# VHH binders against Salicylate/benzoate carboxyl methyltransferase (BSMT1): the designs that were tried, part 24

Target 1, 379 residues: Salicylate/benzoate carboxyl methyltransferase (BSMT1), of Arabidopsis thaliana (Mouse-ear cress) (q6xmi3)
Amino acid sequence: MDPRFINTIPSLRYDDDKCDDEYAFVKALCMSGGDGANSYSANSRLQKKVLSMAKPVLVRNTEEMMMNLDFPTYIKVAELGCSSGQNSFLAIFEIINTINVLCQHVNKNSPEIDCCLNDLPENDFNTTFKFVPFFNKELMITNKSSCFVYGAPGSFYSRLFSRNSLHLIHSSYALHWLSKVPEKLENNKGNLYITSSSPQSAYKAYLNQFQKDFTMFLRLRSEEIVSNGRMVLTFIGRNTLNDPLYRDCCHFWTLLSNSLRDLVFEGLVSESKLDAFNMPFYDPNVQELKEVIQKEGSFEINELESHGFDLGHYYEEDDFEAGRNEANGIRAVSEPMLIAHFGEEIIDTLFDKYAYHVTQHANCRNKTTVSLVVSLTKK

## First folded at step 5 (VHH)

Design s79 (from f4 with K108P G110S F112Y; framework vhh_5c3l_4)
Fold by ESMFold2-Fast, scan of step 5:
Structure s79 (fold): chain B 379 residues (1-379), chain A 125 residues (1-125)
Amino acid sequence: as target 1 above (379 residues)
Amino acid sequence: QVQLQESGGGLVQPGGSLRLSCAASGFTFSSYAMSWVRQAPGKGLEVVSAISGSGGSTYYADSVKGRFTISRDNAKNTLYLQMNSLKPEDTAVYYCAKGPEYSSSWYPLSEYDYRGPGTQVTVSS
């Protein structure tokens, strides 16, 4: 269909202000690309590290799903927040390999497998689809099998799939992104996220938004997944003991805030634009995940693991190179949001400032972060 | 470091019942598949039953299907085998075994490497 006609008939169900806010946010979450080949390489390394950490849990749940469903002849798998290009296929490959190896061991025919790749409509699905023939060629070489790949564009904070159609759901480092920026952050002015200096009201606003979003996510997935189907989710998380304002991973949002303040001082960004910018992000702890899952009630927790993990920070002896490498990583995940709010003309200067701030805060290098892996069975 | 301790064996008459227990320590019990393996006098090892790490999936050998029930209590790190309608052919030493590191699934049956000291089950009049 011609794009000019897509929005010809407006829905009376939505108000214009809410639609504009949601559309701006949806665009900002799009993972369309970063700072060239180096940024892409950094993002690929991060995704491979995250998958390696979650792989034992993913393999176990895939095997138990197949057995508990008595080896179905058809399996439908969803990868939620899949990003673009070849990275979309990392977890899917492990799932298909696990199914095929298991079926060979028990002398059963491998199922037909549908793989649904989900991300926001602005994601570059065309680049991802161009990798499908290559992916199937690799599957044929390694497993003598193939799969069918479909796109499911839309927010995973909405319905994406037909009722009782999915057997396995995987999502990696996507659910820490909120559906929208929390309300009532006026007392957190000048901070992009929660810091040690933030008021308790900022923490409560972010926690409340995360609870609403994750509850909605679970409710929606419960409608789409079959009974005894499995879900494996990986989060950026935290191990806070006594202070909910302490964050293991938040130095990069603080350095980004410092870099934006430099641009305000230089007259390149207005103070009001900086004050209006907040990250739609939340790093939960184990207890917060457990409470939401138990309260929503559709899923049993099989496994919930906490891992110390390097988010892809570079270990370099040269501080300048280390600063540039960290800047490239943060640029890859934040650039679409920054362009949407500030415009594209400040981006290069912003990340030059960011790299400089990393060199001035050497204690932020080699910092361990926390990742949470949870596996769930649909009741 | 891994320890498995079987109990509950004994002498029972044909048609009787026994419940075996295996206390596990030294590993994250819920993350591993577990099995019951037996060895009758003068015969090789036979895997009679296996259970996935979560308890959601089970295996039974044809020789015991419908008579034996495997279960686990992950809060107590304990594996159980409920044996009903016992036959003289069930006479064996029963061993508790831990599954492989790469899977919480009960397959493959050939990869249950670590066995406990065993418990003797004798079915005789």
Scores: ipSAE 0.000, ipTM 0.128, lowest interface PAE 20.4, mean pLDDT 77

Design s80 (from f4 with K108S L109P G110S E111D; framework vhh_5c3l_4)
Fold by ESMFold2-Fast, scan of step 5:
Structure s80 (fold): chain B 379 residues (1-379), chain A 125 residues (1-125)
Amino acid sequence: as target 1 above (379 residues)
Amino acid sequence: QVQLQESGGGLVQPGGSLRLSCAASGFTFSSYAMSWVRQAPGKGLEVVSAISGSGGSTYYADSVKGRFTISRDNAKNTLYLQMNSLKPEDTAVYYCAKGPEYSSSWYSPSDFDYRGPGTQVTVSS
C-alpha cells in the first residue's frame, strides 16, 4: 500500500454546550469522551465547527433536491471520507432528519434511504457498522424512520458507485487530501508542506496536483450522480488570493516538521527520511475551486462560501492538556502516513513532541482557520 | 519589502560580553521565527540561535549553549542576542535572519530566506 493514498478524516463530535435532550444521538456524542476521564476531545473541535457551519447549506440543498426530484420514493446518499465510529453518522443524521421533516410537512411518504459510507479499505468499518443499530434506534425515536447502511471501500479518486445511482453526496474535510504527493518537491527539503520559505515551484506542484485530483473527482461523481442531484463539499482552505505561500492552516505541518526534526536530533529518524516526507495535502481558495468546477463543467455551483473561525473558542485551561488535545487531532489525520514512512515505534514520542511544541506556541492555539463550503447541482 | 538592520557589533576581549540588536520592518514580525546566523572567516554559514514568533521556543548551536541568549521584543519589532563568555572562535559576521512563519526548535541556514547586511564581531586580545 502506497502511503500517499491513505486518507484519514478526523471524527466529528458535538460540544457538550450543543447537546439537547430531544436529540439522544447528539447527546450521546457530547457525553461520551472515550476511555479517558475527560469527556472532551480536541480532535472534534475543528470538525464540530465545520459541521455546524456547513449544516444550513446541507439542509437547504437536501430540501431543494427532494423538491426538484419530485419526492422520489428511494434516495441514495453517499458520505465520502466517512471516517469511523459514531462520527460517520453526524451529517447523515441531519440529511435524514431534513428529508423526513420535509416529507411530513408536505404530506408525502418518506423515501427509503440507502446511506453509503465511503473511505479507504483500511478504515475501521467494523466499528462504524457496530454503531448502526444504535443510530437506527435513535432515528426511530426522533423521526420514526430508519435507513440502510452500506460500506463503499475505495478511493474517491476512482469509481465507487453505479452510474446515475446517487441523489446526494456529502464530503467534509476529505478533498484537501491529494491522491499522491506532488512530483518535483526536491527543493522543498525540511518542509512537510508549503511555508513562507518554500520555493514558488512547490506551490505550483501542489496546485497542479490539486487541479488534477479535483477534476478527476468531479468527473467520477458526475457519472454516479443523477441529473439534479446535489453535492455538498467542505474543504480546509485559505482566503489569500495574491500570496500563494501564506497559509492559514500550515502551522499544523510546521509543528509536525519541528517534532520530526527533534527526532532527527535524537537519532530516532534519519535526516534523509524527513527530507523525503511531504504531506499529500492542499488548501485551495475560492477562486481555485470555482475555476476547476467551471472548467470540468458537469456541475452548476449553487453556493461557494468562505468561513473563518478562531480555534481559541475551544481552548483548555491546562496548557499541557491543550497541547495533548491538539496533538491527538493531528495524530488522527496523519498517523497512517507517518507509520508507513517512519515506522510505528516513533509515533508516541513524535506526538509527545508535538504536544510540547503546541504548549510553547500560543499562535498555534489561537490561529484562525478557513473552511470553504461549496454546493453543486448535477447538470 | 523586508528590511533587517543589525547593530551592536565590535571588538571585545576573550571572556567579555556583547549584545546584538536587529531592527525589523516590512512584515508581521510576531508571526515569523527569527535567527542569528554567523560566518567566520573562510567558513560557511552557521545558525547560532533561533527563536519562534511568540518567543516561546528557542534553539542554540552546541558551540554557544549556556553562553548566548536570544530574545525578541515584538512590540518594538526588535531581535536581540546576548553574548557572554566570548571566545576567539566566536569571531564572525553576525546576520539577523527572517525564518518561516511558524517556529521550529531545530534550524538550518536554509530555513532563513532573508538576511540583513550583518555586523562584525571580533574577539581578540
Scores: ipSAE 0.000, ipTM 0.113, lowest interface PAE 21.2, mean pLDDT 77

Design s81 (framework vhh_5c3l_4)
Fold by ESMFold2-Fast, scan of step 5:
Structure s81 (fold): chain B 379 residues (1-379), chain A 126 residues (1-126)
Amino acid sequence: as target 1 above (379 residues)
Amino acid sequence: QVQLQESGGGLVQPGGSLRLSCAASGFTFSSYAMSWVRQAPGKGLEVVSAISGSGGSTYYADSVKGRFTISRDNAKNTLYLQMNSLKPEDTAVYYCAKGPEYSSSWYKLESEYDYRGPGTQVTVSS
């Protein structure tokens, strides 16, 4: 199975957009397929918060890359898994701004910059590309520079770029999505993912699949990136000190499982269909990332940090509104996969059930997850 | 079981330099953020510098920015603080401190550094 579901988990409350130009930017990039509310409010907030968390690491690695490559006159940047177009440009903006500020500080000419946006072929690249003129207008105002933007359609579990061509790779909240559902999950029936009641065999199956996928990802990127090039990646993850079966994010998948079980009870979904459905998802800890990176061997770890991350602040008196907001978020990242397995007819009813279950588990409103930020240098 | 031992302190003239070292044992050194915390006579504890487990991220208090450099050698389980352009105000006992394994707040709160060594005295005279 190709990873059609390289997405971020929305439903994060951050800040409202306050600039007219920024609001137009969000509308142009995030309103695809009629999902304007989910793309604009939830996905934009989530990715701005994730970027804010990763920004110091991204800035440092961009500066060190420029210095260690002795200020090249051309650089090529890749943004991998850019399913929420505007926020990919926010990371690209930070990279370009960092380069231009650094070059000005050391009295060097700014390089020409190629920016490659990667997502699966089904992604609406046309909506993203329509925004490029506005993005370059902003760069000219703020930095007296522009960039060239290219699309690179395909799975990042395959080769995407020519050998030794990339200088900087960034990926935000994409690599926790696996290339396929792991095998050997028959003893985890009724659970969409790992839960505290799951057998150790389920944890081992997911870990094994993650190790294979992340090893392949690193090997493919090692062929495409120049020596001393940098890569900055963010994951939904978990703390090393937690029991392997305890997952801070597991309530998302548990509530989805409970909602699907309601549909089984109502005769709308068969028990066998539910038992066959598993999320191609894995939340690694820092030790698991470190072991894969060191074993694959192409990259040196510069930074590997774990951050406590609040996925949402629900300032609603009505628990139903809070439940609907979380349901809309989980729907945005899971809907294509659910349609492929269960059909379109159940989706609205499913997420009505999901919203209800969030209401019954009010404690989920304040649940904190873990995010991992890793930066790597190509040996 | 956790052991931290500082060295390299002493008496130095204003404008001079010192390099502090901290030998760590009893835990997986590379997995933990580390800091240098100081206590001047009659004052509370101040985190002057911190470094993430990998060494990739660093923090410096405004009082020492541009003068102090924190570093670590994970192969030797050793933390360092290079102190340049020392001032009388830098006179304090300097403690090596073990921080959180991984945290978004690893550099912000003194309370994240739950174990400290016995300290090394730095005196900057007149």
Scores: ipSAE 0.000, ipTM 0.126, lowest interface PAE 20.6, mean pLDDT 77

Design s82 (from f4 with K108Y L109Y G110Y E111G F112M Y114V; framework vhh_5c3l_4)
Fold by ESMFold2-Fast, scan of step 5:
Structure s82 (fold): chain B 379 residues (1-379), chain A 125 residues (1-125)
Amino acid sequence: as target 1 above (379 residues)
Amino acid sequence: QVQLQESGGGLVQPGGSLRLSCAASGFTFSSYAMSWVRQAPGKGLEVVSAISGSGGSTYYADSVKGRFTISRDNAKNTLYLQMNSLKPEDTAVYYCAKGPEYSSSWYYYYGMDVRGPGTQVTVSS
């Protein structure tokens, strides 16, 4: 549909991935039902957009992995930072489909596939596992195959899998989360993250923590993946090299800071608690990723791409629904950290404030964010 | 062009009262949090009071709680500070300040936001 002829708020039916029969399983993920359906739907759209962007890279690397390993009879796949529910299976479905289509095309038997879903122990794996029978039913319909699903609870900044056991590793929008808040942020008071007004010491602290964490991640994955195995990673990133304080996504954290300040103003949050809160987050650029990967040395870079995501909303500047959709997205990724630091009682009020700030400030609606896609081969 | 103009300062005896006003122009007044910031001789800047765009939320520094009242008239694009029970320690230049572009909250970034030229308040016998 030509968006120039759409004079109303775009419905989910205009999402290219929503009703794709190639992804019969994905169609089920568009179902709304029960409390929290709006939040789940918004998170599902973001994951589908990220997968759509990374799909060509993921497909190529899956095919090349199978060919270079001479069509193994067993494949072990890891999805790192899988979250919970049906969204955990989007990339897994694409990987399995790619393997089965390739095997059929070259007249080879499809491998048995183990799918390992990784997230922190606090993640709701039980809800995800209840979805497995439905996922396998869809796989049998679309691919005449099934998979075995396992949970691997733990931080991906620690060992998760036995040595030389993984063939393919995928992670989507997880590695921009740091293992911990960087040290030496005392000069960045009042800011949850790096902003244009932040001192250079804050940038250095965040960069150093990212370099340490990503180096550790690569080293740990290098022990668990077979030679010629593949890894495909997507990050929230940035394009700017010349100004380290310029951030394509900084408005997300600035609006969250302003919303928390409103709660301080209303007596619901103490100023000292707000000043102690810093996001364990980093948005790398292409050069920073390349330097860490090359210095760690276990992986060859196959592809490293920068993509713009249009976060544009077709809503009027003062449309509250645009603000609510943005708030639901930021809530989905930040809620556990906010509950741990501030308590659960402020969360609904906080994101009502966030939605209102988005409504008042159009700059957060029509801004392109940057995503990085990197594919790696184990040496 | 954003403009802020303070008035109502002057000399007052300890225990006295003053009402400061700030006339705002060049922006949608009701959409921005506003604050009163002061600088005493030889001291740094202190946020004494702030008010949200709607007027629904207010902040007061511990040094002025119970004595100062911030208010706004969005129809007149005017910010007020009612100062009661004034003390010699309240002697300062008082600035009206506009909140930042991404915020309707009370948070004020020194040197990042627009402030007026200031009005002198002197509390002495």
Scores: ipSAE 0.000, ipTM 0.119, lowest interface PAE 20.6, mean pLDDT 76

Design s83 (from f4, 17 letters changed; framework vhh_sonelokimab_d1)
Fold by ESMFold2-Fast, scan of step 5:
Structure s83 (fold): chain B 379 residues (1-379), chain A 125 residues (1-125)
Amino acid sequence: as target 1 above (379 residues)
Amino acid sequence: DVQLVESGGGLVQPGGSLRLSCAASGFTFSSYAVGWFRQAPGKEREFIGAISGSGGSTYYAVSEKGRFTISRDNSKNTLYLQMNSLRPEDTAVYYCAKGPEYSSSWYKLGEFDYWGQGTLVTVSS
């Protein structure tokens, strides 16, 4: 099972009986109360933060798509790596709002909009579908409109949609996950990812796998998107660096490695098990993205931006809470991989150590995470 | 000719609030994104926030962390910036700028033309 799309968020219950639907919708949308899991509330805030960085690019490309296609009466949108619940709809809401506002401004009829939500088959699509009535209620209040929602289960490293059917593709914080762990990592023992002490061969192995995966992704999307259609992608990335082993924004994998190493020293994890575990992850820089896009050749780059934020402190000032929030976020995306490899018994202790390491390392507490936002037009 | 005129600047205490206005003329205001920038003494001009022509979409620089709110009134050809929880570091000349219609990045300085004269905001005790 591909951990890129694993969602540990509790399922939503749709109550079609005598419930205050408006109150229920506001409560579900906000998720700021104490009833939600810390992991869920942290992930919702992270998704909102990431969207806020991509929003101007997403809005502009949505407007330009509508103008360039001469205001089509039908639009098909894909959200790739959508996860589950209300988080699946954050970018879709902005897209639909942008289309409706633009159409009102230029005195044109709004199109019918199909929204295709993509994730692996194991994703909890039922939780997402239960949210659709609440989402459409919000659209009616804000835009006097609605949309049609469909599920498209499968890996985005395969064909997902019919030829020349999509007008707009969005993906947020999904493409930094690789299709598989790279080969030739035997000389990067004890490290889950690239560190300053890693050999150059580890960097080359990860870069090679990213280049293969992203090239395949672009080729597949080029078949499914219409000419002059738009794609907006957000990655966890890094700023352009002279030394490819220097990863000032990827401390979260280093802390996880250190936490697992502590368990090896305590005899709870074997050294051979740690040496065999590597993250299927890659944080590209702007140059690496440009090179893959230009070489594949199906898309023009409209815009490529870098944004920084503090992952642990983006919504908390308390270092203790920031440590727990970072641990909960990393746990949410890595726990199924860790359970499969190390067993479930170590997980609570592992993330207690992770949170502790965040509080002990001022450099890690104050490090920024880099997001890369790229927008593309199909040639 | 395109003209932008900022107003509302002044002296304010740390933790205080201030609302800036920008009056626009010489272009179809509702058709263009508009934004706010600032320049502190001895520093480069920095982006604060932008709003789409219709007002349906907004973007803020990550450095502002939710303290500022941008809005517009197309019937009055006026752009606003509501600034809350002001800090001494917010002391700068604030500029209104005309952005792109549909085809470029709202956060890039090169996409914004016809800078106004600016309005000084001083945050001190």
Scores: ipSAE 0.000, ipTM 0.114, lowest interface PAE 19.5, mean pLDDT 77

Design s84 (from f4, 23 letters changed; framework vhh_sonelokimab_d1)
Fold by ESMFold2-Fast, scan of step 5:
Structure s84 (fold): chain B 379 residues (1-379), chain A 125 residues (1-125)
Amino acid sequence: as target 1 above (379 residues)
Amino acid sequence: DVQLVESGGGLVQPGGSLRLSCAASGFTFSDYAVGWFRQAPGKEREFIGAISGSGGSTYYAVSEKGRFTISRDNSKNTLYLQMNSLRPEDTAVYYCAAGPEYSSSWYSPSEYDYWGQGTLVTVSS
């Protein structure tokens, strides 16, 4: 817009149709700025580990995409839920490196590559963009190539890109975050998420919200991606068991609940505020992912894998350091929601208590978690 | 066990030069970006410069541009800081740090996972 215009368009600054719940809870996807400096390193370690686990699937799908599209001279890549941008640059580096190595092997020129980083508008895109010149200099030295980086601010539960423009979509540990807290959780008081004491109605409420959100996501991405384009998605998930209330990652939210309960005991948080707080989170299993993808119908499943791994509790010599690292990771993803509901005054004390609870529950420090990797081709 | 050990600090006259070294062990050095920070008495820790894992990219604090040069030797697992035209204001404890190859804020101490114990540089007559 021309900077001489004195009038602003109010509709560009405020969306009257935007649900307060959606705004508050989707802020969990914003993992920079408001998350604080001390949570950054823990988030980087987790994202690197997740990428390393998914790397073979990402590399294979990048190669197959290039071959099936007959080596286009231009490709557009989207990284959805890019957070602070650290993991986005790692995945983008792997994608660009894979393309350049493949093109060299088959004696083709490398394409020009547009890389679109997506997160909510509140994400600190400016800090991420300051890193782009460094990334391109490194890329020129190691790969003799560069990329063009763009921001695409907005929820991935809305349209983000022009029709038939994307060739490759990547998202890592973002889609387990729901657009909003599910309705009908009144019988799940004292729990931030699904636990063994939760009623079946809580499980059904979370599953229903996940099905709606993931269906919407697939429908929107199907409009934006070219035919034979690829999508690689990684979720926090669970293995299918006889008891749907048994969760591989439940300790994250249980320890946070215990820490908040300590603050209720100390008079810093009201019991009613704790009872009203629920995480907009869902850890699907392989069957649940398959059913949504098949029913929506725009994509073929190429690969759908379940991987168990430790979220990074080993290599810490000090139990307190391990607890602090876990606390920093959970703080990075949950702080905006916690501030919106409880206020910022309690946050430092809350995560000090969280770190302490991790050190007191030695079994959770070595607990494995489940990640699901799915790769899709647009029909 | 990850270790970073700084050396080469000491007393230097104004206008002099000094080369600091940082020896790394316990990790694959070439997979990490590494940087230099300093802390003067009563001040916060400030960024000096950083270098990528390959050595191909360098980033410097604006105030130190042209006087200081960062480099690395991956075959020796060693990071260097060449300091020229030293001034009394450069008196500080100098720290080396290792962090992820791709970071959005290499100027921030919070981006770095591993730190050395520091080496004192005193610039005085």
Scores: ipSAE 0.000, ipTM 0.223, lowest interface PAE 17.0, mean pLDDT 78

Design s85 (from f4, 23 letters changed; framework vhh_sonelokimab_d1)
Fold by ESMFold2-Fast, scan of step 5:
Structure s85 (fold): chain B 379 residues (1-379), chain A 125 residues (1-125)
Amino acid sequence: as target 1 above (379 residues)
Amino acid sequence: DVQLVESGGGLVQPGGSLRLSCAASGFTFSSYAVGWFRQAPGKEREFIGAISGSGGSTYYAVSEKGRFTISRDNSKNTLYLQMNSLRPEDTAVYYCAAGPEYSTRWYTLSEYDYWGQGTLVTVSS
């Protein structure tokens, strides 16, 4: 759950007698920004922008699922990799709203809806669950309905749900994370990921790991989802087909590598520790996604879209504030891996250096991000 | 060439009734779902109702259900909207639109490939 979101909530419990508190919570959930200098981070704005890009695909697939299953009285939805509680609620809200609006338009009763939140066992599910009453309050105001929320702790590279139980699966910016660091990266020393200086063997190692992981993911989800059930997945990706070492969106790993090299220079991190650290990450292209899906064979592709956009709006007039916001976002997703490999003592200094490196590029508007959105139907 | 032409709009008093027609040409009418949308001054275009190509399924925006009835005559290539118990807030330009035979998103503008030019309905005394 976003800490800034928690800090704006007047109460963490549903209270029928406090309509002013209810309205304050609804405003906080729907607000696009904060007050003055304490506005929401650029990372939160980027995540909301990515979700907005996927929304038309998510809405269409939710409606088609309901129609093709002939309006079942019970729907089970899974949100995979729900580490950002605020963004998870926005996606789930859109799914439930879509179902209820559709049922109302066709004069059908709305189903009972179970929402399963999945992330690794180390995720703070308790903080996320404390917001479920407020989420249901929002649904009651908007749709005169509610949902049931459950946790499903575990890796989505393993079985998570009983056979033929899920109707809709959603995952945003989670599947670009690999199950493990690829083998045979010793020739990619000093790089945390693929760069223009990387050997072709590094690219092949990452691609091979991605192919194994995504194939396994599809096989596992195929056992858990009902026939004609839908899955909508969003990846950090790339548009390049001809040069496998060219990356659209991996500047953040290069900046992290540069920050770690500063710590090596200062004697806080050994060169051998840096050389041994590689990110379990892969940014696929459209062709690579299509090939894995078709080869695994359990799903039909409904839509596969590439969305590229300029990160210019990410950088505010205050370069230091923009750098700190990006550093906080990268820290949130990488900190556990960094602590495990380098130890906790370097983390604050590392991300201070990261923020500084971002500020050196704050006026450059040539940075782009590519998102891939794919929707699938279970055969 | 696909063409949709709305007619039947005009001035009507509150509590009155009005029937709109939409004449379709240039395509196989029965192969398309068709719907009605309206746009009031200063507001975005909103869904009113839709009917499947066969006429076997009808869908309405909840706010209009019971007052408005959508129907079609495939032999005449014509779509109808019967509006009863009209209110001043029903004042709008009414558009007919044609889209795929089966759509799960018939209440969204982007599902419709062909649009008429609209007919103005004014509800006032």
Scores: ipSAE 0.000, ipTM 0.105, lowest interface PAE 22.9, mean pLDDT 77

